# VH-VL binders against Large ribosomal subunit protein uL3c (RPL3): the designs that were tried, part 16

Target 1, 266 residues: Large ribosomal subunit protein uL3c (RPL3), of Bigelowiella natans (Pedinomonas minutissima) (Chlorarachnion sp. (q7xyp4)
Amino acid sequence: AAAARASSSALVALPGGRMIEVPHMTKDYRDVKVCSRQRKWEIREHMRDPIKMGLMGTKAGMTTYYDDEGIAHPVTVIALEAGNVVTQVKTKETDGYDAVQLAYKETRDRTIPWPERQHLRKHGNVKAMKHLKEFKIADVSEFTPGQQLKAEELFEVGDLVDVSGTSSGKGFQGSIRRWGMKRGPMSHGSKSHRQHGSIGCSATPSRVYKGLKMAGRMGNERKTVKKLPVMMVNDEEKYIVVRGSVPGKKGTIVELRPTKIVGKHC

## First folded at step 5 (VH-VL)

Design h2 (from c0 with heavy chain W101Y D103W; framework fv_zigakibart)
Fold by ESMFold2-Fast, scan of step 5:
Structure h2 (fold): chain C 266 residues (1-266), chain A 119 residues (1-119), chain B 107 residues (1-107)
Amino acid sequence: as target 1 above (266 residues)
Amino acid sequence: QVQLVQSGAEVKKPGASVKVSCKASGYTFTSYYMHWVRQAPGQGLEWMGYINPYNSATKYNEKFKGKATMTSDTSASTAYMELSSLRSDDTAVYYCAREGYDWYYFDYWGQGTTVTVSS
Amino acid sequence: DIVMTQSPSTLSASVGDRVTITCKASQSISSWVAWYQQKPGKAPKLLISDASSLESGVPSRFSGSGSGTEFTLTISSLQPDDFATYFCQQYDSYPYTFGQGTKLEIK
């Protein structure tokens, strides 16, 4: 109901995007301790760990959940913008490896190259999207080009997820670099590239010195935070809430993958 | 010759449901999104939503969520739009329209199906 | 939602006249505008896409222009078969929205 929603909600906004209203979280989550690295490796040696399908999302912001004892728990709201549509399904027989390519964040911006637009049309008749990401998974037979993935079918409250994103360095994003979204010299008279205005054509990650006194190489690196509990999943309102912080600034594109199974007797 | 041929006029009472069909020919049915647009008498055009016939994925205008249901039959090259819980203000001409290849506008339209809701 | 406002709502003109119809979006939509012609009792017909691209088979007397929030459809030399209602449509974002229409009548 609109009244119930308003009375127990928190509102978070995407940069230049839609508002997301998150109701008060009613289900408890639990942290599960994963077996030690050694034990997990022993288990893996006796059986192949199935790698399950994930989704992409956009970091909308952080908020706080207070439990019944008044203890504060930081949570991250991840928006599910238009997208999460399967494009190309790759198999070992045809392509040498199993994977599902996922398109995320619909766009009307013509900066998407024509070959990439044709690729989307050829594989499932998918609309133009800003981000394409390949998910290597154990079983691709359940996925078909053009299929809309639903968060509630992949994740449940209490699940553990691994969240990957690109840490912001010098303003570049991994997905943008892959797509080649930023074209050479500035095109005057066009505002289609406003979202890419702060990104330089070429830049070094940082000035570094090789040695123990200096920080390591800086730059745009893929970072993964593992085993974040899922607090809430809402396909209708298009968001997922996870406990803790996820990589990147507000607006960062993130990948959500189910955490691998824990040891049976750990 | 691309053609979209819609089912005939319907007269329904309030509270009933109606299912309009749109048969496509002259192109590969699964390669183009099919949209539905309605036009009340003497009024403008209102977008209802689309279906991707390749996989039956749909997107609805929020105004029609829970009221309109879009489906397709690939073997018959036919798209369907069902409207439930009809009211007098659902009286309109309902059009199917094909999305142009790689472009998002409507390059071909069905002839329209008049749905009249009266007590 | 993006609101598309057309002007004028009704336009009276004579054969041979140059006529211009304007469409204004409530927010910037780049060039993602299509124009349709609708005759009484008929379905709409696509005339122009991407603000200025003439559809195949449409007479060259039709042209479109504009970017951002203001768009125009021009008919350079009006012919008898051009008397119809014209609609603009944005496809920048969902839901897709149409202008209220401009009825072109013989003077």
Scores: ipSAE 0.006, ipTM 0.479, lowest interface PAE 9.7, mean pLDDT 77

Design h23 (from c0 with heavy chain Y105G F106M Y108V; framework fv_zigakibart)
Fold by ESMFold2-Fast, scan of step 5:
Parts: structure tokens; sequence; C-alpha cells
Structure h23 (fold): chain C 266 residues (1-266), chain A 119 residues (1-119), chain B 107 residues (1-107)
């Protein structure tokens, strides 16, 4: 239905009737490369710093971009609904780790439980939001409770992002129940790629508590698609376009995080 | 500008200890492993180990286990390598080096600290 | 431990020459190899990582290739600044190990 052509725009509808008009993608966007030697060096330059801050969004839909050779490129439009406001900032001194908590998707006060409403009021006097997610990042000093995050300040065309989809879950929402978000980015660096994978704290299985003394996780399945190129970022119209498929159906809440270099694979 | 600056040359007698410092600037100190590599006069490079400044976890080359001690001071963005029970064959230039992201080698090196063990 | 063997140990060449240095690992290390240049009295400088990925700021005349156990560093048109000692390094497994070095000198 929606078509990205040189002389037309694509219309994408969110659940609830909001329409997003995405202009035809220019030649510059379709020229984004991720696997060339030059691109590997560009990515390494950007990712020499520790884990950067991310955002939350809502999957608006998918469309197809056709390049000059007639080759089809799937793209996903991610809407930025009212939200992406910093709530709690955690530091190594007070909390043992550095993190920024983000609230996403405004809602009516009575639709969230009193404890959640109190938390938002205490940490930056934030409006009632449906979703709350903690982002572990290396440097929290530039973030303040109540701060509005802007996509154009965090992402640029050509950046690679990892997109994780979440189901609605329970409480503040399922996103804050994701296991593996408590530990720091200590396995980053060339050591993480030099071998297939190590058994222990840096291995994915070591982040799962099932069968141990800890209670099991809340029931939310997480699907992550890695290394999606950012094609467009628009703060005024409130959307981000990425090349590729994003987890879930229309209306799925997603987390966008800067991609870590995963080694020599293309 | 990413830079590693090491402490000055040391002359020690056999049996003494030496502590070399490596001050980092221009990047987030806790986000990269810090390696120590030595080079004896006219010889090749020898990996000693690394420290993760975020949690102070260390990995030593077996040859240096019990002889070298790696530490870091996050507030000063400084890594340290202490070598005990010095012998004449410990005479070398000692380098600190930052390990780059994922498939990257050691991309930033200190200028080196010459340690001479002389009786 | 993985042993890295470089050849030749010394190489005499003239400006403008194409030179190749080889590095052999005692066991398969995939592409987990870095190449360093070291001038007298200076710290090593990273040239290439992941066997073939050129470090930012390094001239395009430098290139790396290889996988498994055999790796090469090539300088396509030797310049005066290139006379130095070159080291390969594996980072597949601990302990990290270096080759013995190849000294590139003026012929």
Amino acid sequence: as target 1 above (266 residues)
Amino acid sequence: QVQLVQSGAEVKKPGASVKVSCKASGYTFTSYYMHWVRQAPGQGLEWMGYINPYNSATKYNEKFKGKATMTSDTSASTAYMELSSLRSDDTAVYYCAREGWDDYGMDVWGQGTTVTVSS
Amino acid sequence: DIVMTQSPSTLSASVGDRVTITCKASQSISSWVAWYQQKPGKAPKLLISDASSLESGVPSRFSGSGSGTEFTLTISSLQPDDFATYFCQQYDSYPYTFGQGTKLEIK
C-alpha cells in the first residue's frame, strides 16, 4: 500500500489513527553502507566510547523503498510518542552502577498504580507514563531528572542501532523486568569478540536466574534485531526510520540502543 | 585527544619493587581494558596482563602471576603496575596500552617507562 | 600458548618497493591478528586489526590479509617513513602473544 517513490511520500498509520507522512528517501539514505572497510572504521570510531544512551519508540509500520536499480529495501517507521523523559539517574556512588531511567508514552494518571505515579513525581515530576526502562550507560553526568531526550541529539543518519521489542507486561511495564539490564558494560572491548563466547558473567546464560534462589522473571519475551542502519531522524514529526524489520506488530513498544561492534561479520 | 602518560624512568636494585603509573585522558577510563606490555632491550614485545578499570578485575599472563600487581584509581583515571622481587632480567621498557572496541587491537599506547635493575 | 612466527626477521628494501611480511600462528586464530609498527625509542603504533582492517590515519599503502594460521602485511610502495620494526599479535586467546618482529631497513 505505502510506496516510497521519487515523486511521492509514504503514509503510515499507528494504532489509534495517528498518521505519519514519511517523505521519499533520497539517494543519500539508500547509500548507507554497513559492511565496507571504510564503514567498519567509521563504526569503530563511534563505538570506541562506552555504551551510549538510547530511546523508546512505537513500531508504526513498515514500507518498502525501491532504489534506482529496482531493488526492494524494507524499512520500518518507529514513532516517537509523547515521552522519552528522564526520571531516575543512578550513579556508582549511590547505587553501585550508572544508569538513566526513561519514561515513555503519556497516559492518564488513574491508569497507572499509585506507587508508579509517586515514583514519576519524585524523580523529575514526570507526567504519568505507561512504560519505564532503565538504560545502563557509561556517563550519566549530562542527564537530569525531568529532561526531555531528543532523537536528533542521540542518533544521526548512518548510525547502527539495535532494536528490542517488548510486550506490555505488568506494573510500570514489561520493559523494566528485562533481565540482564543490571550489570555494567564490562564485557565490551576487543576481548568480547576474540572467541565464540565464554561461560560466566559476560555470557548471556549467566544473566538468567531461572532455577536459582532468585524468583523467575516476569513473563515478557524480548526479541532484538541488531545493526539496523538509521535512515531518517525527525524530531518535529516524531519518527525514526530504520532499514530492516523491527520485532512485533504495529503498536509494539521498542527500545533503540546504539549498536556494539560484534566483530568481523557483515 | 586520547592520551596515556606514564611515570618516569626508574633505577632499582635487585630485590626491590617498582610501581609504574599510566594516566589516561580524553576518553572514559572505565570503558576500556588497560594492558601492560614489556620490551627488554633489543627484544620483542611480551604481554603481561590487563586490568578492567570498571571493576578492578585482572587477567595475568601466567609468567607474571604473583610477581606483577595491576591496580587502578578511577577518580584519578590512572592505572598502576607494580613489579616485585626485581631481577636483572626485569630490565625493560614497560608500556600501558588501551584495548580498543571489539575486533580492535591495542589502539593507544603510553610512551613507555624504562626500568633498569642494576646491582 | 599460541606461538607467532614472523618471516623474514630482517628485510632490506628500497623506497618505492613492494614489501611483504608474513606471520604464522602455531594454531588457527581465525582473523584475530593485529599489526604494529615500532620506530626506535618509540611505543608501538597500531596499523591493522582483524587481519585486514586499516586503522584510521594509517596510509592506504599498508594492507593486511590472511586467516587461520598464515597472515601477511603488505606495503605497496615503500616510503622513507616506513623503515621500522613490524610486529604481528594474536588476540584469539590468552595469553596474548607477539611475533619476534621484522626489521625493515634501507638497502
Scores: ipSAE 0.000, ipTM 0.386, lowest interface PAE 16.4, mean pLDDT 74

Design h24 (from c0 with heavy chain W101Y D102E Y104W Y108L; framework fv_zigakibart)
Fold by ESMFold2-Fast, scan of step 5:
Structure h24 (fold): chain C 266 residues (1-266), chain A 119 residues (1-119), chain B 107 residues (1-107)
Amino acid sequence: as target 1 above (266 residues)
Amino acid sequence: QVQLVQSGAEVKKPGASVKVSCKASGYTFTSYYMHWVRQAPGQGLEWMGYINPYNSATKYNEKFKGKATMTSDTSASTAYMELSSLRSDDTAVYYCAREGYEDWYFDLWGQGTTVTVSS
Amino acid sequence: DIVMTQSPSTLSASVGDRVTITCKASQSISSWVAWYQQKPGKAPKLLISDASSLESGVPSRFSGSGSGTEFTLTISSLQPDDFATYFCQQYDSYPYTFGQGTKLEIK
């Protein structure tokens, strides 16, 4: 009666019906860490690193990885649909802050509003896309309107990423209804303005094209899962695999950002 | 008049390269994507890829990656497609075609450039 | 890749006939289909876009229909100028793919 070994090599369907196989993964993505005075100093220095550029993707599905002890670990496959193209580059000189606006999920849909289509064409002659998200980063000088971003240039196996997506939240909807019934809370300047701006689906400058409907009530909460290890990056097959669960159901649009703060552990 | 005018017919030996030009006139060159499509004698149409003339960003059909190179010259309103390491099965008519504004189909075509690869 | 299959490969007809050409996609492509006409020695010419939208300057005897995986091009009353090869093209997904062509010839 030997202990049975189990591993996952399950097929995962990408949006559009293409299948990929996620192989059984060893812990090759993880280095052995040793606590030392130098290592602790490096961890402190890493906390000063500039905020780096990210990407958008689509949650394709999950599979299970079994380690040497037989413990099940979830991994998430994130598809990289056509997109991840830089549109507008904002600078402190022109716009008051540094950011790179990224368009994601190319579409043939003519229901994208004319102003949104003109914005994409004005900034790099970019094709119509369903999602537009701004990434505030420290150095925008490397980015140009129309530039295609590649996952293998931004992420490597072993990197830690924060994955943000939108999930349904009944508490959020209840807050909106309660606030509306009160005829609106009295504003104390910019704090109320910022709160008002966050009431809608997706944060500004993110846009939902094609009149995409929210099931039931309007408004969903953004959720972020932090410090997920990158297991695989494949630009040719158009996917990234992270260890852990990411927000939302299959098909959810997610943002992948490098983790801002490295862990304090060795 | 809105038109695309391609370079003349080419005869090349196996292993050579060929560069086909496509000159646009009558419209704003940088506002439309330019695609390349080939057609082997008596056969169907095969999409090769596109170039965004605004910034020279390209997208290739996987079959042509490493074999075709697309470039553009905005001052001349001309797109180029260079095919390297020519084989006899590269003998075809090569077309440039303009993508309609946001329409993703081809509303304007060049007249075609015949490339013949023979020893 | 999405495979586009046209039927018939060759169609013989007479002037004045109503003819229909079918194009089938290997997976759903919504309405993202264009139809082109190609005469010998000439570049293709756009006839129909978005499955059913007639291109400006194309005679009204041409019409397109369909969605999902099956699409048709119809010529309601065939004219001598219509004897040509017709191609369907999907632009739902990269790489763009064309049908093998339907040659419309004199009966």
Scores: ipSAE 0.030, ipTM 0.528, lowest interface PAE 6.8, mean pLDDT 78

Design h25 (framework fv_zigakibart)
Fold by ESMFold2-Fast, scan of step 5:
Structure h25 (fold): chain C 266 residues (1-266), chain A 120 residues (1-120), chain B 107 residues (1-107)
Amino acid sequence: as target 1 above (266 residues)
Amino acid sequence: QVQLVQSGAEVKKPGASVKVSCKASGYTFTSYYMHWVRQAPGQGLEWMGYINPYNSATKYNEKFKGKATMTSDTSASTAYMELSSLRSDDTAVYYCAREGWSDDYYFDYWGQGTTVTVSS
Amino acid sequence: DIVMTQSPSTLSASVGDRVTITCKASQSISSWVAWYQQKPGKAPKLLISDASSLESGVPSRFSGSGSGTEFTLTISSLQPDDFATYFCQQYDSYPYTFGQGTKLEIK
């Protein structure tokens, strides 16, 4: 019974060479049904919290899905590399707006500037990450610095997501030397150049820290494709599959946000 | 001075659980990741996973997912590692080890080790 | 997983000898290698990090070198206190992995 289903799957490579199998999809999520009274009520209630938390991913590749009419539709596999960790949580009380800053794609700290490294350590003791993005959301109370976000807690099959990235361009540019605080003499015969318990040029808090400006560089204008149906979410295998094309080539860093509910519409 | 002091040796029957503690002192507990490494008798070292004591976020070696549970208590500056459904091949010395700071992802300080023996 | 292979598994040497232990990674790991010394019944002790950086308090007779896939720990003039088991570790990617160890014995 189950054996024939496996032959309909396609393989897609994730960053690092790991392969995943995308199963045959039988449901056309484009189908628009008339809103029930319950659905209209849910939409009206959802308007009270219009912006939900998202996460980041890496475009791994595309494959095709065939609907009941035999028409090919593209689907995109988005890998979830090490990351999606909350760093700074901003509130209306302190910062004038609610937002969750999310770090993505672990890297060595020598590949990011010293101010970026200090920022990650100050906000949740987070490992060095290549990309930092702020998500402005309606309710930040559920998020804490250092928290690992899980795709299955944010998205379900059938949800609509908006995917943002660049239509072409470059990600973060190579390894660079850490900027700022001198760590001590550079000695290959000693660990004296590393300072245990001294994380900044000033005592904590790091008053002279100016924030993150070099976490990532997009080579072209940001593009967003809206209302892409979520086909699969797998935290264990670290991927999400959406129906449709997302911006950029394979390897592009993308942001996934739940589609904003538009009042009065299904 | 930095010290990691682990709980004493344990002898358990197959199917039991064991919880090893690692009490840290001499540094800010929440500023350094804590790792767990085991060493079976006469064998090499095997990395089990880590915990970020700032928020108790964990990362496990796939081999130990569902088997080991790492937790931490910031007020006590203590990390814990619990093994469930013990088998004879879980007999080993279990070490806690502190990850270096900044770009120093090696283990700069180690606990003295906790011997866990699983026998019927 | 990245496999770390040490050679030799056992090495016999005399006090005053120059000793070399090699560690090979199954794939390139840049310089993300640490070396540890372990004496019987004791926890491992960090000797070298980042392939070549000597830990504070470790005697200067210890040195490390290498990059990519081949790494070397050298003891320039063996002392009695150096007879122990030595392990290399990669911290390039998860899971972190160790070599099988090299036991240094009195010849």
Scores: ipSAE 0.041, ipTM 0.550, lowest interface PAE 6.6, mean pLDDT 78

Design h26 (framework fv_zigakibart)
Fold by ESMFold2-Fast, scan of step 5:
Structure h26 (fold): chain C 266 residues (1-266), chain A 120 residues (1-120), chain B 107 residues (1-107)
Amino acid sequence: as target 1 above (266 residues)
Amino acid sequence: QVQLVQSGAEVKKPGASVKVSCKASGYTFTSYYMHWVRQAPGQGLEWMGYINPYNSATKYNEKFKGKATMTSDTSASTAYMELSSLRSDDTAVYYCAREGYWDDYYFDYWGQGTTVTVSS
Amino acid sequence: DIVMTQSPSTLSASVGDRVTITCKASQSISSWVAWYQQKPGKAPKLLISDASSLESGVPSRFSGSGSGTEFTLTISSLQPDDFATYFCQQYDSYPYTFGQGTKLEIK
């Protein structure tokens, strides 16, 4: 731990202000998952490679680690906020396809439509969540509504994951007037968000770049970065670290899916 | 009539572990989150974490990660909080507190408290 | 973490007085504040939720107000049963945090 000071530990702030210490890794960057003899055999024989379950997270920040040759590698810290609870399991028999619906990121916003809120309440007694995403997977037999997913059960160091950005705009569609919800005022949070300037315009007078960095103009753009090696998984501290850069700013909601291996690639 | 009844006072040596229980009655145990809050002698309240007894999902205050473990037994309608590696500064009254119904995030009912004293 | 600061830490008052306790949050927490009353040797009891909602069975002399970062608990006409310690709590975000408490004393 004293020797680690020479290489520096990375401190990354999570949503809510909690600080996580990510060790400055000096391991060779080539020290990633290599297909085992058994896995190479499975690929060679074109054995079933099932699409596996993933989870959701929040981009917390980026840092750098240096390998033994002094080469700098970017790493992304992804926070696991309250959520990753199974809400619905779909089967080929009943629904025509296998999938697991996952809820992510608890919210105090009462503008969420009543039917969506009741769905969360009846499946796991879950508080209102901002994000509901369906993961189409090969085998849903081990998942049940109300189940809390743990990153350490889904991912191991050296696994390859695909990371996709997720739009958060759809969670609040629906009129309070239509559903007859009655409770609290609705305004201060949006004003606070405007003041942060973490997403949006700059003071630059550039005409060529005008509007290109505004959040509203990028709302429908989705990017997936594929085959990112998993560097750390920590359920206790609620984060996962991947090697590589993930597009989007701090606070972006992301989907983590195990990389689909096709043919002889690993 | 909602009631939360906690286990009796404990006296422990440094390094020991203690497990406090909170027996719920008068409501559907799995429909409400159970929280744990401690209060050191003469001091204020400190939130430790919660357990959702429906699915055993937990959330811990950063300060108590690796030290506190929350569990529940739905057949007995009882929540548990275990503290490991006790230090003298863990001496406090430990409360279980029920979070309000689903969207009500405040604590509507509290257990009577369990005094844990850690001394050599 | 959101820091909740109560003032005053101790308040001396007489029966019949109007008393006010203030709670300030280090950042905006909308209306997500509860107030609890704690008597010596007893568990806290919920008085006010969502900054201003009076809980069932709590006397109407208790009231709460505020939004954003400043919240107030008021007792309009102090009764003997009201001498206790009062705590505010935020539940806008985890970890939930409490004010340090205000002890209401006789005289």
Scores: ipSAE 0.355, ipTM 0.669, lowest interface PAE 3.6, mean pLDDT 78

Design h27 (framework fv_zigakibart)
Fold by ESMFold2-Fast, scan of step 5:
Structure h27 (fold): chain C 266 residues (1-266), chain A 120 residues (1-120), chain B 107 residues (1-107)
Amino acid sequence: as target 1 above (266 residues)
Amino acid sequence: QVQLVQSGAEVKKPGASVKVSCKASGYTFTSYYMHWVRQAPGQGLEWMGYINPYNSATKYNEKFKGKATMTSDTSASTAYMELSSLRSDDTAVYYCAREGSWDDYYFDYWGQGTTVTVSS
Amino acid sequence: DIVMTQSPSTLSASVGDRVTITCKASQSISSWVAWYQQKPGKAPKLLISDASSLESGVPSRFSGSGSGTEFTLTISSLQPDDFATYFCQQYDSYPYTFGQGTKLEIK
């Protein structure tokens, strides 16, 4: 067994300008693998693992997980509050890139600006959510607006995840609130839909800002901890446990993304 | 034009399960949340939870979590509510009710109710 | 949970009377209150939404008012068809909760 710090390597230039790394010292030279240009090209084509879909969660706290052998593992518990619903699916054909928007943490409509509520209703008829994040992924074909994502379908024990802390600061940036919007007939035979703005006493109507841009403050900087092993996934009790610490204090909203599998060797 | 038609009365023994249906017509089924509310004899109304028929996402009153299961069938425009491990205090009339659209979170249309009687 | 308390629990009145039913919330719920009428053996029917908005098809003798924690339903000239049980409901936060009901009966 050799510690990684004890090894040293040398770069070797190949015809055509490519360089390969060769261990400086080996006990048996035949055990040193050197990839040809053709082999490296083949590996590069097959090394492109797709970027997979993730979830959002809330940091619940840190504790100790005891495995079946009684061994203690320091872990972070991430709660999965109501949400993790697909809203907008973007494709290369329509939007120039592939992505899935995910809504998280259900709240009352009155706490969310009208444009955000409109967006959620248009894309899957989703209840008001506090957080909306875009996940750029390789294959969006299996996702549809309104789809509920389940942790056990996306993650398994032993998976590696990258966890990013999301700012919990308050802010309002570049959005226009709409006022006096009316619901039209939903079908050629139905004209019984109530007018959205006709209730009079409602505190929910918002005005359209003519030429005014709203600017909010930024919260804390985004921090990411990479390659945390998944220790438990429990969709019934709505939590994920990862080994290690994640950014922020208890209550911080976090983004869980599968770690990109890179660095395959010949 | 909007109608919610529920399944017929059920008599069950303690420990059994019951599944109540609510067939919607006269509107786009997937555009409105469906809620379930129960009423014990001579008592008030108790909110059980809702289902979003677009994606089958549900929210339960904590009192009914693990006891009630809500599902929907978009092709049939029908919502379902199943109660497991029935007790005598589950005897009630069970209603489905449609939530209004947008900011209209009150119940604008109700099913006729399904009487569930739990007795030995 | 938000507790909705109705008063009175039972109200006796005569045709032509003005009656008022009160609903109090355990915390502020803005105007997020609906009122329902329920007749024996029937499902509840929406009368008032957002504390004061009269539902289409409901007679104008029904009116609602209030905001914050105190809400009222008023029937200005009681008709025979109005003898029923009335419930208030808050939809400010989950779980949605109802008042215990007010039974309006003939004096």
Scores: ipSAE 0.005, ipTM 0.447, lowest interface PAE 10.6, mean pLDDT 75

Design h28 (framework fv_zigakibart)
Fold by ESMFold2-Fast, scan of step 5:
Structure h28 (fold): chain C 266 residues (1-266), chain A 120 residues (1-120), chain B 107 residues (1-107)
Amino acid sequence: as target 1 above (266 residues)
Amino acid sequence: QVQLVQSGAEVKKPGASVKVSCKASGYTFTSYYMHWVRQAPGQGLEWMGYINPYNSATKYNEKFKGKATMTSDTSASTAYMELSSLRSDDTAVYYCAREGWDYDYYFDYWGQGTTVTVSS
Amino acid sequence: DIVMTQSPSTLSASVGDRVTITCKASQSISSWVAWYQQKPGKAPKLLISDASSLESGVPSRFSGSGSGTEFTLTISSLQPDDFATYFCQQYDSYPYTFGQGTKLEIK
């Protein structure tokens, strides 16, 4: 007998219980494959500065998107929980490297330690957040402590993004192995892939030298999926949809960074 | 087609300086890091450092700090490496090499090399 | 600095032979190794990146393997054009370092 293809629900639950519907067979799908003259110009401009600002999100779930030919494409919905607020901005002059520290996922004051809470208050008077991540980028002059980052200002439909997250590893939490988080062409001497702020700068205080062994796998590993097309960006409803699978289970905190653009084509 | 074309051979006396050029074509010059590697006669390769042509940020192998200076000219798509206070043991072929795509740190394209001979 | 040690320093082989060159790192470098071929009077040419990824335009007889501290470059059936010097390079940490080279000569 002929087997029916499994289908995913068009409805995806965001953290907090909100539901969104990802439309099937939208006209925007065709635009993802075609670069306009304006888009090619923007890609050319981005090639002058390949390290751009990203943001953080939470994996909400997966669904299917159907193109004009009826072909199913897996898509991942990434929720943008309260957060994505600039905290500390580091400059080459003051700190030895350019970086923007981003806070994500608002929480209650009592859930984070006093020193971390004071750090957020000192740098932009930011509310208590669960996650802090440093993004080393080429130009930090456009960012100020306390600034709210908006997905629609950073990403457009048709952009390629690299999504990093922590996937479930193998082994017991109590079985510690001395293991660097080295996946793909990642340098363990940096908190992320080569960045303008960490590359070409004098040695940074926050850079982990490779002579220092990284400790502990504890069953988790960081993975990056590269060049995922952005299908939808919605700041009002607080989500981004990318085509493909994103690392980790539902609820995983992920980083979205624009893919390094090196060509005239999407 | 990516090409890196270096300046011609140089013969220098001890104490002099030399500036080697590397002209890039076939790609966006500011989008890739340019590295410098030397090779002494009959010996292996030695990494000297890199320059990011977008912002002229540099990273040197500690052995070459204060001796080598890397610069770039984005309008000419040309990288430069200047070596000062030359000694006879600086005699080598000097290569420019492009860093790979999307933060791949290996060298995907190399210049043809510039022979620098230091003798008294 | 991470020291990269290649063996053998010189290897004599005949056309059609399977040859293997080994590269050992003084500490773990995951898979951050590239292999280059250098012919006399010419610049090095990239053969393999990330320990095992064959570069476009490089003949399929070349392959790489390894992780951690031990890496190998294999030529499955040696051709006349393959007599050259081969270098491994680590890009796990600064300064980037190369092996001393393996010269492949006609037996």
Scores: ipSAE 0.000, ipTM 0.391, lowest interface PAE 14.7, mean pLDDT 76

